VH-VL binders against Vacuolar sorting protein 39 (VPS39). Designs and how they scored, part 14

Target 1, 267 residues: Vacuolar sorting protein 39 (VPS39), of Arabidopsis thaliana (Mouse-ear cress) (q8l5y0r16to282)
Amino acid sequence: PARIDAVESYGSKLFAGCYDGSLRIYSPPESSASDPSELHQETYVLEKTVAGFSKKPIVAMEVLASRELLLSLSESIAFHGLPNLETVAVITKAKGANAYSWDDRRGFLCFSRQKRVCVFKHDGGGGFVEVRDYGVPDTVKSISWCGENICLGIKKEYVILNTANGTLSEVFPSGRVAPPLVISLPSGELILGKENIGVFVDQNGKLLQTERICWSEAPTSIVIQNPYAIALLPRRVEVRLLRSPYPLIQTIVLQNIRRLVKSNNAV
Below, E stands for the ipSAE of ESMFold2; O stands for the ipSAE of OpenDDE; V2 stands for 0.75 times the mean of E and O plus 0.25 times the DockQ between their complexes.

## First folded at step 3 (VH-VL)

Design za2 (from zi12 with heavy chain S103F; framework fv_zilovertamab; at its last look DockQ between E and O 0.02; V2 from the best seeds 0.00; counts 0 for: pae O 5.4 > 2, grease 20.1 > 18.9, placed apart)
Fold by ESMFold2, look of step 3:
Structure za2 (fold): chain C 267 residues (1-267), chain A 126 residues (1-126), chain B 107 residues (1-107)
Amino acid sequence: as target 1 above (267 residues)
Amino acid sequence: QVQLQESGPGLVKPSQTLSLTCTVSGYSFTDYWIHWVRQAPGQGLEWMGSIDPSDSYTSYNQKFKDRLTISKDTSKNQVVLTMTNMDPVDTATYYCARDYTYFYDWGSGLYYFDYWGHGTLVTVSS
Amino acid sequence: DIVMTQTPLSLPVTPGEPASISCRASQSISSYLAWYQQKPGQAPRLLIYDASNRATGIPPRFSGSGYGTDFTLTINNIESEDAAYYFCQQYDSYPYTFGEGTKVEIK
């Protein structure tokens, strides 16, 4: 069997995107288990396997619940209707995209591919229309909307791409070793990674505060679930409170986490 | 016009390594996946594997995984099949074929083959 | 692996008459089935995709039907040039698999 590279939830179901390109759908057996032999773990059961959902590994997924869509990143970026998973749109220009950011309020998608950043808009139906295409000086390592503009991690620095004119404004360097990591807060402000340190900036890239959130190692990804920030580190997951001084609440060792049931909308 | 053409040796000795080349023309080389399919004399067709020429991502039929490699040379618009440890049971006509790489359907991200090469017969014998 | 079973394996036909070739999948493949023609000494040619859609340049005498496990290629008004090898292919899941083929011969 194939490994699972992406997990997302919709209603009571869990969607697992696999390395072999299949999509697996899991559901709970019952709200209260019928068998008293259950111990320690709640086990979702495999309801369906969609073989050949993608030709390449499904490396990211995102449920857009307000629009009844599932976004998948694999060979390209595709949108699927929920709950039936019919393909609604494939963003052909996103073939080879390595990162994306979705602005749910406006229905805007941006993604990076090689030395390009492209913007598409959802028209409210099942269609997407290209809005803009920008050249950038190097491969984008991380991308996020910041207001109507886009924050990019390129090489070893952070820049803001002005979507009106395509110009780049420097923010600050990301560090010597770890690649740049841009994370959106629900407020629209950003956390920018600098090695193991998260720096808080506003939508213009200006420092919000002098206090920083400090992880044990440079995270590879961070998810925000108010009031917590959840960071994936090389060997573990750290959960910290999003209130100064950002105390460590929990550490989860990865070997104990790698089970079939993975990240839900709750911590 | 779209064309695919296989080339390579017609005769290979047992245990040797086969190398076949698929040269494409009439379209942008990186826009479509290329597949290899073979047909033993008097038998059905068998899918071997594929490559996305845009990034060299490959998929293989598990039957061939340990001895099959598919690669590309973008400067020559070529896809190369390499298969080690040939055996007389590998005697077949080998085809390359193109699929469309940008369409997704519910329940299948896989595609049919819209253009085929002419095929090249490879005989494995002493 | 999904097994594709074609019947018949050999099909003698009379010009001007219809002919049908059956393809059965060992499990549901929805509509993800293609039909190909290979004339003697020539490269294969796509006839039908998605079970029922004719490929570009294919004459309307070729039609496909079916869903799930049972599929049919129909050739109406057989012409002498239709003497060829015909095969089905599923593209529902890897590995791609093909039917054994049907040799269509005049007379």
Scores: ipSAE 0.246, ipTM 0.664, lowest interface PAE 5.2, mean pLDDT 83
Fold by OpenDDE, look of step 3:
Structure za2 (fold): chain C 267 residues (1-267), chain A 126 residues (1-126), chain B 107 residues (1-107)
Amino acid sequence: as target 1 above (267 residues)
Amino acid sequence: QVQLQESGPGLVKPSQTLSLTCTVSGYSFTDYWIHWVRQAPGQGLEWMGSIDPSDSYTSYNQKFKDRLTISKDTSKNQVVLTMTNMDPVDTATYYCARDYTYFYDWGSGLYYFDYWGHGTLVTVSS
Amino acid sequence: DIVMTQTPLSLPVTPGEPASISCRASQSISSYLAWYQQKPGQAPRLLIYDASNRATGIPPRFSGSGYGTDFTLTINNIESEDAAYYFCQQYDSYPYTFGEGTKVEIK
């Protein structure tokens, strides 16, 4: 079996991006497909393997439901039609990209290539147009939209990139314990990870009061499903209410969890 | 046809300021980052800093942050290194190198030093 | 700073034999590693980029491998002209850092 490096949900199906460049599609049993609102402990079945989906390992995927597109990050950033999975666009300039963020509201894509941040806009016709190209002083490790701006993890620091003028403003150091973690909230606010703490900032990088969300350990990823924040920790998943004082709601002990994906009111 | 050439004084007195110029040719000046790397005699390579000529963004090795300034002159296709308070320990061959970060090269995504100058020896001595 | 450690620092090789140089990064640098050759009195020359890609004009006898923290430069069928210093360099993040260099000598 191929190593799975990316997971995404589309309807009731699960997409698995593999190291060998293949895409595996899993479906729930027929009995469970009828009611997506019910919790099921059924085993998904491999429905289809799309060999050669990518020439390189698939690093990340994201379903853009409003546009019926699947975004894939591999050698470059590509867009595929759903449900047929035909390639509709490839961002050639994104070759070598290591991170991206999609703004579904505005139809903007930003991605990083080492010391560059690029912005593309969906033209509504299946194509993308380059809007901006920014130079930054160091390699970008993480990237996320924050309103009209872009939050960057550069080396060991969080910065806000003003998309209007290209200026960078420092937020705070990310620390040495974990890679930068930037989580975008629907409100335009961000949660920035520092060790086991999530710090709230606005779209300009301003700290939002002294409120912090504290996890038991440094999370590797966080999924927001209002009103909950769901964090993947090394050995467990923690669910916390995304309201002060951000109490722990649930702990799920799971072994060898590598990916956390939001799917139809499920994770 | 790509060429980088360092120029400047081969001898600097202690506490004086070093100024080196990297002149580039054979390509569009603003399309590539320029880096400075030095090598003390018989020693390894040490990255000093860099500049993006397109927007003058600079990055410095913290070791040199207080003494080093890198600037550009687009009209001359030149990058200038200025280093203050030179010391005999700064004796080295100084190289400028091009970083293959051609952001209009849609197919690249490559980031390495593909072209180097010949280097210029700078001796700091009384 | 990311520390790049090369081994060995000196490598005598008999013509026709292979040479292998190791470079270890103090932290993961993915594939952001380059190898350079430097002959006496000359500037470094790019050999390998992105850990395993040969630069233009570089003979096939030069190859690079590795990912994360451990990397290897291999010179197959070493020739007299390959006598030089070899350096690894990471470009994962600033400051860019180099290995100490390995002196390859022909016996």
Scores: ipSAE 0.029, ipTM 0.587, lowest interface PAE 5.4, mean pLDDT 89
ESMFold2 (binder alone), look of step 3: mean pLDDT 88; pTM 0.894

Design za3 (from zi12 with heavy chain G107F; framework fv_zilovertamab; at its last look DockQ between E and O 0.01; V2 from the best seeds 0.00; counts 0 for: pae E 11.0 > 2, grease 20.4 > 18.9, placed apart)
Fold by ESMFold2, look of step 3:
Structure za3 (fold): chain C 267 residues (1-267), chain A 126 residues (1-126), chain B 107 residues (1-107)
Amino acid sequence: as target 1 above (267 residues)
Amino acid sequence: QVQLQESGPGLVKPSQTLSLTCTVSGYSFTDYWIHWVRQAPGQGLEWMGSIDPSDSYTSYNQKFKDRLTISKDTSKNQVVLTMTNMDPVDTATYYCARDYTYSYDWFSGLYYFDYWGHGTLVTVSS
Amino acid sequence: DIVMTQTPLSLPVTPGEPASISCRASQSISSYLAWYQQKPGQAPRLLIYDASNRATGIPPRFSGSGYGTDFTLTINNIESEDAAYYFCQQYDSYPYTFGEGTKVEIK
């Protein structure tokens, strides 16, 4: 069995990106009717293994369904056509990228690599064009679009990169121990991690409210599935309602938790 | 014109370490993966491993993993094969070959080799 | 590892006639198969990729076919310059593996 590092959904199928570079495709059982509200589902059946999908480990994937593309991240960023998985584009400058954010509305990709942030735009076909390239003072640990600008977690602080002129505006420190974590909400606002606390800010980094979402420990990843926020913690997953006072709905203790997956179906 | 040239010793004694060099020209050195393939006399070809010259990422045939190192010297446009503890069964012609795909297309999957060197014979005997 | 079995290992041919070389994979490799030619004293040359696509500059007398496990290289109108070793390669999965090779020689 291969180690799975990335999971994504496309229609009724699940894609699993493996450490050996293979891509595994799973389908639901043949005549089973899937209940989207049912959290417990029968095991998906392995439909196909694409051995040699990548020469290097697949670290992350994202389905861009509106564009019929699969984004994959290993040491670089590539785009593959759906459903056949043919490689359409590879972002040459993304070699060594450690984080990315996709803005589906505009077709914009940003990624971080060493001390740089780069922006590319999908040209409507299978191509991508470089828009801008910015220097930043240190390695980016978390990145997300915020409107037309980019929120970055660098070292122990949050900053907003103005994409028009390349200037950085300070927001606030991220905390003493946990690395910065930027999460975009569907509304366009942000959740910024400060240890185990999630702080809500607008697209300019201004505090939206005094109430915080509080996790039991500093999360390594957060996925937004309205009306829930789902956080991956060191030894468990917490699900909280995205409405004040952000009550804990569920705790899941699982071995070898690696990634949270945003699905077309509800959690 | 794209060219690959293997160089190194023609004779190695048992238990010694082999070092072979593949020098490339006619294209940007970091743009393509380089593979090593060998062929024992009267036998078929055997893939040994590969390197991405842009970042030194390597893939090895598990048969050779404990003895084989593939490295690069970007300043000389060279890929270097180093194999320890040579045995007479390692007598072969050693080729380097260029992966068809651009090195930043390694998400495009496994591919075939579009350019090969002429090979260099390495004999392992006392 | 995927074993590539190539037949025949030696193929005497008559100029002007067709010849065929078979390559069989021990498991499905879809269409991820290449054919190479190596003339004496020369580097190997890519002939066919993706089982059936002719590489740039390769004469039309070379063709490939097959899918899954059974593949064939066909040389129509054999010429004296076609005397060479021919071998197949799978690139479906690591490790890359090759057929044993076929020596094609003029009778």
Scores: ipSAE 0.000, ipTM 0.474, lowest interface PAE 11.0, mean pLDDT 82
Fold by OpenDDE, look of step 3:
Structure za3 (fold): chain C 267 residues (1-267), chain A 126 residues (1-126), chain B 107 residues (1-107)
Amino acid sequence: as target 1 above (267 residues)
Amino acid sequence: QVQLQESGPGLVKPSQTLSLTCTVSGYSFTDYWIHWVRQAPGQGLEWMGSIDPSDSYTSYNQKFKDRLTISKDTSKNQVVLTMTNMDPVDTATYYCARDYTYSYDWFSGLYYFDYWGHGTLVTVSS
Amino acid sequence: DIVMTQTPLSLPVTPGEPASISCRASQSISSYLAWYQQKPGQAPRLLIYDASNRATGIPPRFSGSGYGTDFTLTINNIESEDAAYYFCQQYDSYPYTFGEGTKVEIK
């Protein structure tokens, strides 16, 4: 079986982006599809494989439900129509991009490549228009919208890129154990990872709380399912309440887990 | 052994530009971040900024961002601090210090200072 | 900026007795705290990092504790050579900030 490098949810279906450039679509059994509110123990079945979906490994995917688009990050950033998966747009300038963030509210895409951060806007006709291009001091490891600004993980620290003037402001250094992790909250705030700690910051990089989310280990990813924060740890998934003091709600021991995806009130 | 040594003028006139040099020895110059910290007479320590000598990446205290530039000269194993528009309030002992963090560790931030220079006193006076 | 407040600012101690210095952060800094010793006319020397780890070559009589906002440097069985200024430093957030310093004097 092909290595899966990206996972995304579309309705009841799961999309798996593979290293070989194929897209695998999995569906729940019919019996489980009828009641999405129930916990399903049944195994998803492979419905379809789209060979040659990408020429390069699919690194990331994101369903843009409001626009009926699937965003894929591979050789470049591409947009595909849902549910037919036809390519609608390719961001040529995003060739070589390593990270991106989508602002669904405003219809903005930001991505990083080399030492550049680019911003594109989705037009009402299915196209994208470049609106900004910023130089940054080093390769961006992580990127996320934070209000009208952009939070960047650059080198060994988090910085805020002011989109109005292109200036960078340092927030704090990243941790020792894990790569930079930037998580957007529905409120517009961010959680920035520092080792096993999540730090809350606003769109300007200001620390919002004295208390931090403390995980048992440094998470590799965090999914927000209000009122919960769900973190993928090396050997388990940890669920914490997204309210102070952020107590542990549940620990799920799982083997060989690589991805967390939010889907139909499930993860 | 690891050694850092600050050098520069001990006296600077108001509105002039200060230039200090930190010379590093005892290890590979590009392997560790270098910080600048100053201490006014009888006062506490104040972090000014830092540089990664491996690629000249810098971080600054916003207090000094408009006046302070930190650079490096790899051929001399030196980090240079340049601060414009000096004022008597800037009178202090200036230290360069090595960060514990290895420069090539992309997943590690900056932390504490394991080695310090002896410091150099800079007096700003007319 | 995170403000680091040290108490006391002056601490006279009799040889053989313990000394405790407190450092309080204006907000939680987890364990991202270091302690430094500075003797007159010398540069600071790292004593403790990550709140409770002794740096290389530091005698066992020096210990650090704390997490979040309240931290303590303890010097057990204080010696004459321990007369110095002691500073805490947070490295949780930019800019890095130091405490005011505590002058430990030997009676």
Scores: ipSAE 0.017, ipTM 0.523, lowest interface PAE 7.7, mean pLDDT 89
ESMFold2 (binder alone), look of step 3: mean pLDDT 88; pTM 0.884

Design za4 (from zi12 with heavy chain S108Y; framework fv_zilovertamab; at its last look DockQ between E and O 0.48; V2 from the best seeds 0.00; counts 0 for: pae E 17.9 > 2, grease 20.5 > 18.9)
Fold by OpenDDE, look of step 3:
Structure za4 (fold): chain C 267 residues (1-267), chain A 126 residues (1-126), chain B 107 residues (1-107)
Amino acid sequence: as target 1 above (267 residues)
Amino acid sequence: QVQLQESGPGLVKPSQTLSLTCTVSGYSFTDYWIHWVRQAPGQGLEWMGSIDPSDSYTSYNQKFKDRLTISKDTSKNQVVLTMTNMDPVDTATYYCARDYTYSYDWGYGLYYFDYWGHGTLVTVSS
Amino acid sequence: DIVMTQTPLSLPVTPGEPASISCRASQSISSYLAWYQQKPGQAPRLLIYDASNRATGIPPRFSGSGYGTDFTLTINNIESEDAAYYFCQQYDSYPYTFGEGTKVEIK
């Protein structure tokens, strides 16, 4: 079977972006579709494989439900119509992009390639318009909208890019054990990963919380499902309450887990 | 053994530019970040900024961002601090210090200082 | 900026007795705290890193503890050579900041 590098949820379906450039669509069994509010232990079934969805490995995907679009990151950033998956737009300038962040509220896309950060705006008609192009000191490893600003992981530190004037402000080092991890919260705040700790910051990079969310190990990803923060650790998943003092709610020991995705009040 | 040594003028006039050099030895120059820290007479320590000699990436204390530039000369194993518009309030002993962590993209971040220069006193006076 | 507050600022100690220095951060810095010793006319020397780890070559009589906002440097069985200034430093967030320093004097 092909290696899955990206996962996303669309309704009751799961999209799997594969290393070979194919997109696999999985559906739940009919029995589970009747009551999504109930907990089920069922195996999803492969419904469809879209071969040649991308020429390169699909690195990331995101469903933009409000716009009925699927964003894919591969050789470039592309947008596909849902549910038919026809290509609607390709951001040519995003060729070689390695990270992106979508602002659904404002319809803005930011992405990084090399030492550049670009901002595009959705025009509402299936097209995108370039708005900004910023130079940054080094290759961006992580990127996220932070209000009207952009939080960047560059080398081993976090910085805030002021979109109004293009200035950078350093926040703090990202730690010793993992690359930068930037998580957007529904509140507009961010969680910045530092080793096994999550630090809360505002849109200006100001530290907001006295207390930090502390994981057993450095997470590789975090999914926010209010009121919970769900972290993928090397050998397990930890669920913590996203409320001080951020107590551990549950530990789930799992083998060979690579992705966490929020789907229908599940992960 | 690891050694850092600051050098530069001991006296600077107000509004002039200070230039200090940190010469490092005893290890691979590009492997470790170098920081600048100053200490006013009888006062505490103040972090000024840092540089990764491997690619000249810099971080600055915002207090000094408009006046401070840190650069490196790999051929001489030197880090250079340049600070403009000096004022008597800038009178201090200036230290360069090595970061404990390696210059590694995802390995270790910037943390504490394991080796320090002897420091050089800079007096700003007319 | 994170403010580091040390107490006391002056600490007279009798040889053989223990000394404790407190460092309080204005906000949580987890364990990202270092302690330095500075003798007159010398550069600072790293004593403790990550709040509780002794640096290489540091005698066992030096120990650090704490997490979050409150930290303590303890010097057991004070020796005459321990007369110095001691500084805490946070490296949680930019800019890195130091405490005011504590002068340890031998009675």
Scores: ipSAE 0.029, ipTM 0.549, lowest interface PAE 6.1, mean pLDDT 89
Fold by ESMFold2, look of step 3:
Structure za4 (fold): chain C 267 residues (1-267), chain A 126 residues (1-126), chain B 107 residues (1-107)
Amino acid sequence: as target 1 above (267 residues)
Amino acid sequence: QVQLQESGPGLVKPSQTLSLTCTVSGYSFTDYWIHWVRQAPGQGLEWMGSIDPSDSYTSYNQKFKDRLTISKDTSKNQVVLTMTNMDPVDTATYYCARDYTYSYDWGYGLYYFDYWGHGTLVTVSS
Amino acid sequence: DIVMTQTPLSLPVTPGEPASISCRASQSISSYLAWYQQKPGQAPRLLIYDASNRATGIPPRFSGSGYGTDFTLTINNIESEDAAYYFCQQYDSYPYTFGEGTKVEIK
């Protein structure tokens, strides 16, 4: 019943952040019978709904598995303990932020608000210290670390912000209707969205390959869970393998998933 | 009636700076991006760069990045191309063209050129 | 840079007959292709945008088709005024690039 604005995976579970501020948790069903020689496509069922998880729509989420934390973006940027989802910290300076990226290796957080990009570092005492603040020419639509620099989607273009001196380097334009979408890979390389197509580039914005990952529609969010890419589309979630030709592995139609939870598998 | 008109010198000496003006009329100056495109005699067209007149944001073909500047004068409805260190290979007809993109569109992108100027020939010779 | 290869470079035509011009991209540009007409001493004129849509005021004898890498401009019932230079342009990615052009001449 609720529109999904953000998606993330944790172990075998799928987290969905909803427009009404609820967090929905989906898990694969237990199967009582199957032929071991057959290929089965798992369907996810709703396990739990956390009503009132956020006061405002959850626009982005990220599981920080090495730290057992869930990062959420709604009114501000907050950290929640896993699996219980208790709030551990809120980044007060990120109030009004519209996009963020976390560098788990270095403990660096960058986020955008208005026409600024801010960088914070975790200080180890349960807080964050502001490192730098950069001016940008317009509101950032998408943001991701690329090495020690930051890739930004601004207007209909992708640029790389040099964190050492604050300069912007052009990469290429995004799509005509879909907003720019920057996704980092575990390798430090990037996927840049161009409508329903994902283009692979290196940390300097140079094309890595001519093969592209193609979604059924332009995604609003993509999560990388190697070897899979998980995309949130207007009315579904698509899971594709991150290997050419990027085959579709699973589709989750959220309206039908709620109906499936009410069905019983009595065999 | 949308109209774009290039103006500037027809002859420039090597190493000098070229300044060309594109004057627009028939629409709101700040609503559309303006591009510069050139065509050497007997050769194909080459995109040089563009400007969003609403905020002076520019994008350049990397081929020209070290010597090309595109600017505007909103009070005169003009876009100005400035290119330093001209060389005989820069001899071409220079066009300004209007990008289809409306500045009030949520998503800016690459588009086609719905209106072009008449072009002005610039010869670079000593 | 995306290379746009246009064929033929010269096309003699007979009034009343159809004619076609091909434009091929070095990589997929989906439908982000425009066609222009330029007569001697005149500004270029947009004919077709998004591969197949006629621009405002363009006669229906002009049509475009194609997707991906291969595109065609078709002029049905050639008229004397159609003698001109025709070129394609991709707007999939920077830098914008153009075909070499096709000179259409009345026999």
Scores: ipSAE 0.000, ipTM 0.397, lowest interface PAE 17.9, mean pLDDT 81
ESMFold2 (binder alone), look of step 3: mean pLDDT 89; pTM 0.898

